VH-VL binders against o04291r164to392. Designs and how they scored, part 43

Target 1, 229 residues: o04291r164to392
Amino acid sequence: DANNPAGLLSIAEEALAEFLSKATGTAVDWVQMIGMKPGPDSIGIVAISRNCSGIAARACGLVSLEPMKVAEILKDRPSWLRDCRSVDTLSVIPAGNGGTIELIYTQMYAPTTLAAARDFWTLRYSTCLEDGSYVVCERSLTSATGGPTGPPSSNFVRAEMKPSGFLIRPCDGGGSILHIVDHVDLDAWSVPEVMRPLYESSKILAQKMTVAALRHVRQIAQETSGEVQ
Short names: E, the ipSAE of ESMFold2; O, the ipSAE of ESMFold2 at other seeds; V2, 0.75 times the mean of E and O plus 0.25 times the DockQ between their complexes.

## First folded at step 14 (VH-VL; framework fv_ragifilimab)

Design u4 (at its last look DockQ between E and O 0.92; V2 from the best seeds 0.82)
Fold by ESMFold2 at other seeds, look of step 14:
Structure u4 (fold): chain C 229 residues (1-229), chain A 120 residues (1-120), chain B 113 residues (1-113)
Amino acid sequence: as target 1 above (229 residues)
Amino acid sequence: QVQLVQSGAEVKKPGASVKVSCKGSGYTFTDYYMYWVRQAPGQGLEWIGYINPNSGGTTYNQKFKDRATMTVDKSISTAYMELSRLRSDDTAVYYCARSGSEKTHYMDVWGQGTLVTVSS
Amino acid sequence: DIVMTQSPDSLAVSLGERATINCKSSQSVLYSSNNKNYLTWYQQKPGQPPKLLIYWASTRESGVPDRFSGSGSGTDFTLTISSLQAEDVAVYHCQQYYNLPLTFGQGTKLEIK
């Protein structure tokens, strides 16, 4: 049942609910990052997880672009995520009101030759909320969730993405408020102890992924708006 | 050269089961999806399911989920498809096929086919 | 389920002439985010398994003669053989891989007139 449209939508809606509770609430014990300030010269507010399963990071900032444009930019993960080797969409399922479910295989570069690179098999759900907000959320498909089986993972360690994504809320007068949550389990115990901090640090996750995404969309927004920054 | 070699033709009575084998060679067996597709005489192609040979994970066409079982023995690079409670309309040529080098659901190499005839 | 419908069911074409086979899907198999059509063509000669010709609607598989071409987008697709050869007598199948279940057209039998 879970590999049919109704079952996939159920997985997608549950992922959306969990993502929203992280993005706008305290479902994760968030600690603001040292040195990040919310002032006009900052890119936004960044937080990292404390004492959660896996590692997580969250960012929130203003972007002078409409929600759909922000979503379009961020869905093209290889264009902004340095460590992303490839993204392959294997299946596409339309959801109501123009929403879309994608089944996605992602490969990442490894930071070292001493451990295998990670890959992901995920469901990504894009939809527009009643208030005009646009959301793109994503989570791993596993035997526990159900859904179609993912590609062979030879040469890669299959990592887990917990409900993650982007919430993009329209602002009065134009632009958007962008919330980003990245929440992953990179299987740190499968690497040598000396490298383990690279795979279990929420701070490194924030720097390499969460902040990178926010910086990328803000840079594009400033270039298209004619503003200097 | 990449090859998929299937077991020989079978004749079965209604209600029986059949198990078709597919041995892959010339490539890393666990790097590619394996598909099963059938073709009844004079009919089109019908997808049965696929298996990830590395994990053993399966995905079935709902039409077959109650009767088909796909497995692999990766130590001998061999996939199997068993169809139970056979009916006369299960008479078909059964193919195994491998995914292409891209991570997608098109099939780049096919086995020679196994004719399964179900008659009373 | 995405239903794939081919036309015609069979055709006869003179040697050296153009053959055109159509495939229509019941819903779009074009994904706008990657601009790819999830559509494949197979050739099946008598007594043989299907053979991959074209994937992503228009990309020719290695070793396939350049007289075979694929075109179309969304719901309407065409396989064209620009100059029919005797060895092209076969049944041709389209397949979508946009969504599960994977589905095939009913096949188009191509003969020499």
Scores: ipSAE 0.796, ipTM 0.909, lowest interface PAE 1.1, mean pLDDT 90
Fold by ESMFold2, look of step 14:
Structure u4 (fold): chain C 229 residues (1-229), chain A 120 residues (1-120), chain B 113 residues (1-113)
Amino acid sequence: as target 1 above (229 residues)
Amino acid sequence: QVQLVQSGAEVKKPGASVKVSCKGSGYTFTDYYMYWVRQAPGQGLEWIGYINPNSGGTTYNQKFKDRATMTVDKSISTAYMELSRLRSDDTAVYYCARSGSEKTHYMDVWGQGTLVTVSS
Amino acid sequence: DIVMTQSPDSLAVSLGERATINCKSSQSVLYSSNNKNYLTWYQQKPGQPPKLLIYWASTRESGVPDRFSGSGSGTDFTLTISSLQAEDVAVYHCQQYYNLPLTFGQGTKLEIK
């Protein structure tokens, strides 16, 4: 049954496989985004989805922090995601393979008062891969996936997170290569037609979420390097 | 005043079903989880399951999954729990309870309880 | 399943004296990422439903007297009543909400000596 640890692990492992196929493969039709590169360091490679379900963005960049520290920072979504109001972990399940499964309720601010704010009910899976990489992947729990029922959302529109997350590869000599995938369906059909483009833009998703995460971790890495001279 | 009021005591024979109601008042019914918990005489508390009264989605303790059915009627702010194929060890006080304000799995307001007696 | 074990099963304490009730979980209910202990204490007076006293191991619910306090972390938790009142005669239950199924301790009966 999906409410027991074995059922939840099955959902988690499927989400991991789908996330990895997006992060390092071609499971999404990726188009490279001409983004804000300038500065002493390029932030990395950024791509957005074309012709996929929902909207998606991907980024890859170097970070001068160890993988576990990167994961710790990015799990604290309110600290870097401007529109994230709160993240609450309702359940914590050991995966039995050394990983951890969390059941998470997330509330977001709305960009306008004319549409209800979005919230998410998700499973987040953190584990080490055979090659020494750390992964944190996440996906919504819905009727289609199974799993425990999420909290009521009468003042929120329940959005869907498709398999998304962070793949953090250690580098020889220190630091990490960070891969980020954000893939969401914000339920654009629940807003007035005039506002739908705001909820269907993979470019806006990249700017507000995917690039913001990479920039935040890189900024912390540089501040930390300056403190340890 | 947040209040949960349950239906009255029931006496049932083994093999029958019972349906307990729980009416919420003084709060927005569809904004909080509703839990069902039972307590056999002189025994501890046992969680049966919870329901999201906005969506109707349910999550059951595996022990009860095949016999318990939780539902809601949002129009009258009322939750229901039906337990089928009753046996003598189902004799207990059945409580409804709602989640705390943080949408967590602790219970901040409880109903008065409904005694269900199963006699052969 | 996380098993919650309370001790003692019962105790008698004189009015105005300190009462201490322990709760032990079979695995940690502290989540390191948010530093929260997923533990709740309930009071159940004779013939009444349980009443919430403490959540997150140490946060007192509104309207609960100051003489009730919760402490502990990980697997070991304590409910303390600093000065016992006659109205505190009850069974006290701990409950974990770290994961499903939700589980309760067996209860500790508190009486006046």
Scores: ipSAE 0.779, ipTM 0.899, lowest interface PAE 1.2, mean pLDDT 90
ESMFold2 (binder alone), look of step 14: mean pLDDT 94; pTM 0.955

Design u5 (at its last look DockQ between E and O 0.85; V2 from the best seeds 0.80)
Fold by ESMFold2 at other seeds, look of step 14:
Structure u5 (fold): chain C 229 residues (1-229), chain A 120 residues (1-120), chain B 113 residues (1-113)
Amino acid sequence: as target 1 above (229 residues)
Amino acid sequence: QVQLVQSGAEVKKPGASVKVSCKGSGYTFTDYYMYWVRQAPGQGLEWIGYINPNSGGTTYNQKFKDRATMTVDKSISTAYMELSRLRSDDTAVYYCARSGSEKAHYMDVWGQGTLVTVSS
Amino acid sequence: DIVMTQSPDSLAVSLGERATINCKSSQSVLYSSNNKNYLTWYQQKPGQPPKLLIYWASTRESGVPDRFSGSGSGTDFTLTISSLQAEDVAVYHCQQYYSLPLTFGQGTKLEIK
C-alpha cells in the first residue's frame, strides 16, 4: 500500500540508502575519469560506472555555498540541465521527519530526431541527515515499487531513474562538499543501433548531467562571492 | 469538440455491482488521465480514483480500493468504473472526468453523469 | 487528508453586485519550491456536471469570463464574481490537488436575490 504516506516514506528511505551507498561507497564499480586535472581549474573528482545495470556517473567537489542554497539550485533542474524540458511536481507529501516527498514528472529533449524523447515519473525525497548534511534523492516509481500511477507517455519513452541525487555536507568555516550520483536506464534498445552510444555511455551522462550540475553550482558560487574568472 | 459520454442511469439492490462506462471523443484518449468522482444527494463531490488509460495503471482513494475497479478499453476509447457490494449510501451521480494537464491533478472536461440508485 | 471548507454554505446576491465565496484548507496547498497554489474552482449549474473555472488558484480556464477571479494563497482562497449575471446561478466547489486523496469543498450555492 505504497500510496499511504508511510508506504511512500518507505520507498523514499530505501532510495536514500541506495543513493548513499553509491555516492560514498562502492555499490557501483566506479572508474575515475582519465584526464582529471588537480588545481584551481578542477571541478572535482568525477567517476563513471563500469559494466553496471544502466549507466551511472558520480562527482564530488567543493562549493562555496551553504547546503540549503545548493539544494535549492539543483532541485530546479531546467535551470542547469540543457536537455531538461520541464519538471512538474504533481503531489507533495510531508514526511514525518521534517523532510518532503515529491511526485515528479520530467520531460527531456531528444538529442536526435531519430529517437523519441524520454520522460520520467519519479519520487524525490529531500531531508536533513543526523550529521547536518542535506540530501535530495530521487528514483522512478514503477509497477515494481508501487506508488501512484504516473501520467501517460504517448509521445515519450518512459525511462528509469535508479536511486540518484545530491548529498551536500557542510564544511567547517562555510561552504559545502557536494556529492552527485546520476544513475539511469534510458531504454537504449528502443533507438536505432547507430544512435545507441548516446544512450549507453556513462561518459556522455557524466558530461551532460553530472559534471554540468557541479559546474553550474560552482559558477553561481563564484558570482555570489563576487569572484569573476 | 472534446466530449465524455456516460452510460445511462442504473437501479440496483444492496449487495449488487454496477459498471459505469465513459466514452471519450474529440481527443487522443490515451494522452490524459481519467478520473472518477461521485456526488451523493445533498452532498459534495468525492474522488474515487484515476487511471492512466495508456498503461492501464490505477490509483484509488483508499476508501474505495476494495470495492472499485477502474479499467479502459483503448480500442473504443472507453473507461469503466465498477463498484461492488453496493449499499444504500452509494446512491449518487457518478462522473468521469479528463485531466486538464498531465502535469497536475485537476479536471477540465466532465461526463454528463450517471445516476446510480441503490434501493431495496 | 486535506479537508476543504467553504463559506458561506449559500448566499443570495443581486444582479450586477459582487459575490464572494471563500475556501479554506486544513493544510497549506502552496508548495514553496515552485510557489504554486494547488487549488481549483468548479462551477456546477443545476442539473449539470461541474465545469472548470479556475486552476492554480488564480488562472482562468479558456472561455471563462473576466468577471470571475480567484485569489488567496496557502490555506485561504477566494472566488469573486465582480458583477453577477443571471447565468452564474450555480454551486461552486473548490478542490485541492496538492496531495492525494483529491478533496473538494462541500460547495457554496449562489442564488439571485
Scores: ipSAE 0.780, ipTM 0.906, lowest interface PAE 1.2, mean pLDDT 90
Fold by ESMFold2, look of step 14:
Structure u5 (fold): chain C 229 residues (1-229), chain A 120 residues (1-120), chain B 113 residues (1-113)
Amino acid sequence: as target 1 above (229 residues)
Amino acid sequence: QVQLVQSGAEVKKPGASVKVSCKGSGYTFTDYYMYWVRQAPGQGLEWIGYINPNSGGTTYNQKFKDRATMTVDKSISTAYMELSRLRSDDTAVYYCARSGSEKAHYMDVWGQGTLVTVSS
Amino acid sequence: DIVMTQSPDSLAVSLGERATINCKSSQSVLYSSNNKNYLTWYQQKPGQPPKLLIYWASTRESGVPDRFSGSGSGTDFTLTISSLQAEDVAVYHCQQYYSLPLTFGQGTKLEIK
């Protein structure tokens, strides 16, 4: 069943398939962000969702770091996601295929005192694909999915992460191509109407989360390159 | 101070059910997992399950899934564990325990225990 | 399920001497991504419930005397009492929380010689 390693792997593999269809396909109606400027200050290609449940953003860009290093950096959400208060891994399950399943509790800071902060209870699946790419994908665990129940908090609203994550492809000559998908439902109905744009805008999600992640790994890569001797 | 106070000892016949209570005080009851763990005479500790007191969501050790039922009453900061279809090897001390200050599955405060004896 | 095996099952140690209790897990409980060992030690004095001593393998809980220390990583863990006191007579349990189901060692009974 879903509370054992085989059931959790089934949830993980479905999340991976859904994530990949968003990252490199058209499972979400993607609209490229207007005003993205090509050139030296461009981080890559960024798109936001139209007409989907929740809100979503994706990005694709080049990073002069090896795939495992990119994954290591991005798994540490507090280091790059400004609104991320904490990430706690409560359980770790070997997937039996060389991959790893984590059960994760994440708390976010609220942008306002008028609404409760959001938290997430998720399954995160890390594995190598047959083409040498590394993937880290994640989705919420709910009563509908099955799996262990998450931690309580009376001060948080439990938000939903739909299949999301990072696909990291090695490049010829070094470095990686990084694909990012963030897809969340922040429960916008639970906040006052004046604050709802913060919780239902794919553009804000892209700026605060998706672009921030890509910018962060690119900045670390540049700092490594800037140490040329 | 943080305390977990459990209901008194029970003597039951095989086939009966028992419901153990655990009242928390000195902390916000709905902010911590509540675990149930038992200890048979002369034996080690065995995890039964845990409950999220805020949502009522439960997770059971598969061994107990069909016989154990965990619930909470938030209004009186009390957790319950009911074990049905009792048999003699269910004789044990049953503990409730609260999760620690960090988000992890270790237990920092334990109730005093409830002895359940199953004999005919 | 991760099986936790303690050794010895019981031991007797002279007052003021060092006591060492071992715990082995059937799988590593060290998670490389956060570099934490998901292992806890509990003390259970006669007639009392377990009491948390050490979590994350080596972090002492508040109020635990510094004569108690935890060490080890991966699959092999040790609880050390550097100078045994009379009040340390207890059964000691290790517990992993790396994966569900949560599992405990069988316990180690510590007595004074």
Scores: ipSAE 0.784, ipTM 0.905, lowest interface PAE 1.1, mean pLDDT 90
ESMFold2 (binder alone), look of step 14: mean pLDDT 94; pTM 0.957

Design u6 (at its last look DockQ between E and O 0.83; V2 from the best seeds 0.81)
Fold by ESMFold2 at other seeds, look of step 14:
Structure u6 (fold): chain C 229 residues (1-229), chain A 120 residues (1-120), chain B 113 residues (1-113)
Amino acid sequence: as target 1 above (229 residues)
Amino acid sequence: QVQLVQSGAEVKKPGASVKVSCKGSGYTFTDYYMYWVRQAPGQGLEWIGYINPYSGGTTYNQKFKDRATMTVDKSISTAYMELSRLRSDDTAVYYCARSGSERAHYMDVWGQGTLVTVSS
Amino acid sequence: DIVMTQSPDSLAVSLGERATINCKSSQSVLYSSNNKNYLTWYQQKPGQPPKLLIYWASTRESGVPDRFSGSGSGTDFTLTISSLQAEDVAVYHCQQYYNLPLTFGQGTKLEIK
């Protein structure tokens, strides 16, 4: 039964497996984003999806912060995601493997007056892998997945987050290598036709969410590493 | 004024079923979770489950999952809870309650309660 | 399941004096990520349904008199009535909403001495 702790863990483990196959494999047809400038201002390697369900973006970069600090920063979505209005954790379930499962309600601002704002009802799973990496992955809970039912969404369009998240590997000599995958379906058919390309663009997703997250944590790392007491 | 009004008291025999209704007024019925909670005589409160009245989606306490069924009829702003295969230890007051927030599972408005007595 | 245990099971307090009711959870209901305690207090007068008093451990619901306050964190919580009034005779319940199933304390009956 998907409503009990064992059922929630099953959903969480499947989300983790799917996320990892996207982050480190070819489960999505990744195309490197053209026009990325080299040099000290380069944030890392960024790719976008082609020919997949929904839209997806992936980024990989180095961060001069320990993995747990990176996770702490990125779990606070309103602090770096400009369109994020609120994130509220309704339930916290300790996983039997030392990880943590959260059931989360997220509301987004509407960037236009022509379409309703989106919201999300998700399971977020945080755990440590056997190789010492830390993972925060997340996916929507729906009638198809099972799990506790989410709040009423009469004033929002319920969007879908497909398995997404952060893989944070400790580096020799300190710091972390951060892999980010964002994979969403924003229900583009609920907006006027002229606006649909903006809701179906993996490039826009990368710019607004995936790159924004990597840039944010790298900026915090630079500020703290260069600070003089 | 936000109100939840429940159906009247019922007397049932073991093995029967009971269906309790809960009509909401003074608010938008489909905007809030609805909870069901029971209280046996002289005992504490026990959560049965909750329903999203917008989608009809349900979540049950595992103790009741095989016997309880929650539904809504949003055209008349009414929630229902049916408990089957009744036993004498199902004798209790059954409450409906509305969520205080879509962001947390606490209850701000409660119905008056429905006494269900199960006896041979 | 998170077990909620209240103490005492009953108490009698003179009018105008302070009443203190304790609630202990079998595991922490404080989530460090948001620094919130997932704890609610309800008042249930004889023959009536429960009424919301306090949520997030210390936030008073609208219309609840100032004499009611909630405190505590993690596993240990307290409901305080600073000056007992006759209308405060009730059973008081704590409830956690940290995870499912939602669970309540067994209740504390408050009477006038």
Scores: ipSAE 0.793, ipTM 0.910, lowest interface PAE 1.1, mean pLDDT 90
Fold by ESMFold2, look of step 14:
Structure u6 (fold): chain C 229 residues (1-229), chain A 120 residues (1-120), chain B 113 residues (1-113)
Amino acid sequence: as target 1 above (229 residues)
Amino acid sequence: QVQLVQSGAEVKKPGASVKVSCKGSGYTFTDYYMYWVRQAPGQGLEWIGYINPYSGGTTYNQKFKDRATMTVDKSISTAYMELSRLRSDDTAVYYCARSGSERAHYMDVWGQGTLVTVSS
Amino acid sequence: DIVMTQSPDSLAVSLGERATINCKSSQSVLYSSNNKNYLTWYQQKPGQPPKLLIYWASTRESGVPDRFSGSGSGTDFTLTISSLQAEDVAVYHCQQYYNLPLTFGQGTKLEIK
């Protein structure tokens, strides 16, 4: 029922499948961003969505850190996502396959005084794939999905996170290949018309969230390598 | 200042239903989860469920899911819990409690309790 | 379900002395990712509802006297009253909020010797 591990695992597995089809496939019509590079002197591939529900961004890049370390860094969203006010895990459910399910409440700062800040109520699923990759995927819980009811949002607009996350593949030469997908619906129609582009731009999403995540983990990798050497 | 005031004691026969009310004051009613917890005489505390007063969404302990119904009336800052098909082992004090934070499931303000006695 | 077990069931302590109450969970309520213990202590005086004392295992609620402290991690937790006062006569409950269903210890009755 509302916190049944089998029911929550079903939601988590569906989110994982959809996330993977976005991260490594064509579930979203991706358009590569020209002239956009994550981090100083670093090279990665960044794409944004065309003609999809909501807005989406994807990035792929190399990171000189082990997969588990990359996951640990990126799960700590306030450390790298500037607009993130708070992230709180309300429940932790072990999955029967060694993975972990978290129920998470996230509050964001608003970019303008003309619209209410957004918040999110999500399920986050972390697990290891058969090919040795590590994955962290996340999606909103709603009345349509089922699951425990989230916190009151009387001071926020409840936004939707569609299946999103991180796929981290170990490299033969050391380090990792990091795939990032962010896919959200910020409820753009709840703001004044003049502000809507700020809430409907996949490019802004990529700059503020997707690229920021890749830049952050690459910066830590450089600092760690410099300190070890 | 922050208070939760519950309805008075009830005596019921097995098979009946009871509806307990909980009126919040001194705070914004719709900003906090509301929990329902019971305590049988001489026993520990048992969680029944919680409700989001803003959306009306509910989450129940599986033990009570088929018999408990939680609702709110925002206009009067009041939460309700109805327990149906009462048995003698439902005799308990029923508490409402407000969340201490939207970030965790602990309770910072409790109502005075409502004694429900089920006897033939 | 996470079972919370308190020890002892009943405790008598002289005024001004230290009282300790233990709470053990059937599985860890420490989440390694955020390093938080999902544990709360409540005080329930005779004829009254529970009152919040401590959350996150060791954080004292506003207005709670500093003679109350919480400690422990993982599965083993302790509530300590450093100098017992007459008004501390109560039943003390621990509660986990690591996952649902929310569960409480059976309670520990504290009396004055």
Scores: ipSAE 0.803, ipTM 0.909, lowest interface PAE 0.9, mean pLDDT 90
ESMFold2 (binder alone), look of step 14: mean pLDDT 94; pTM 0.957

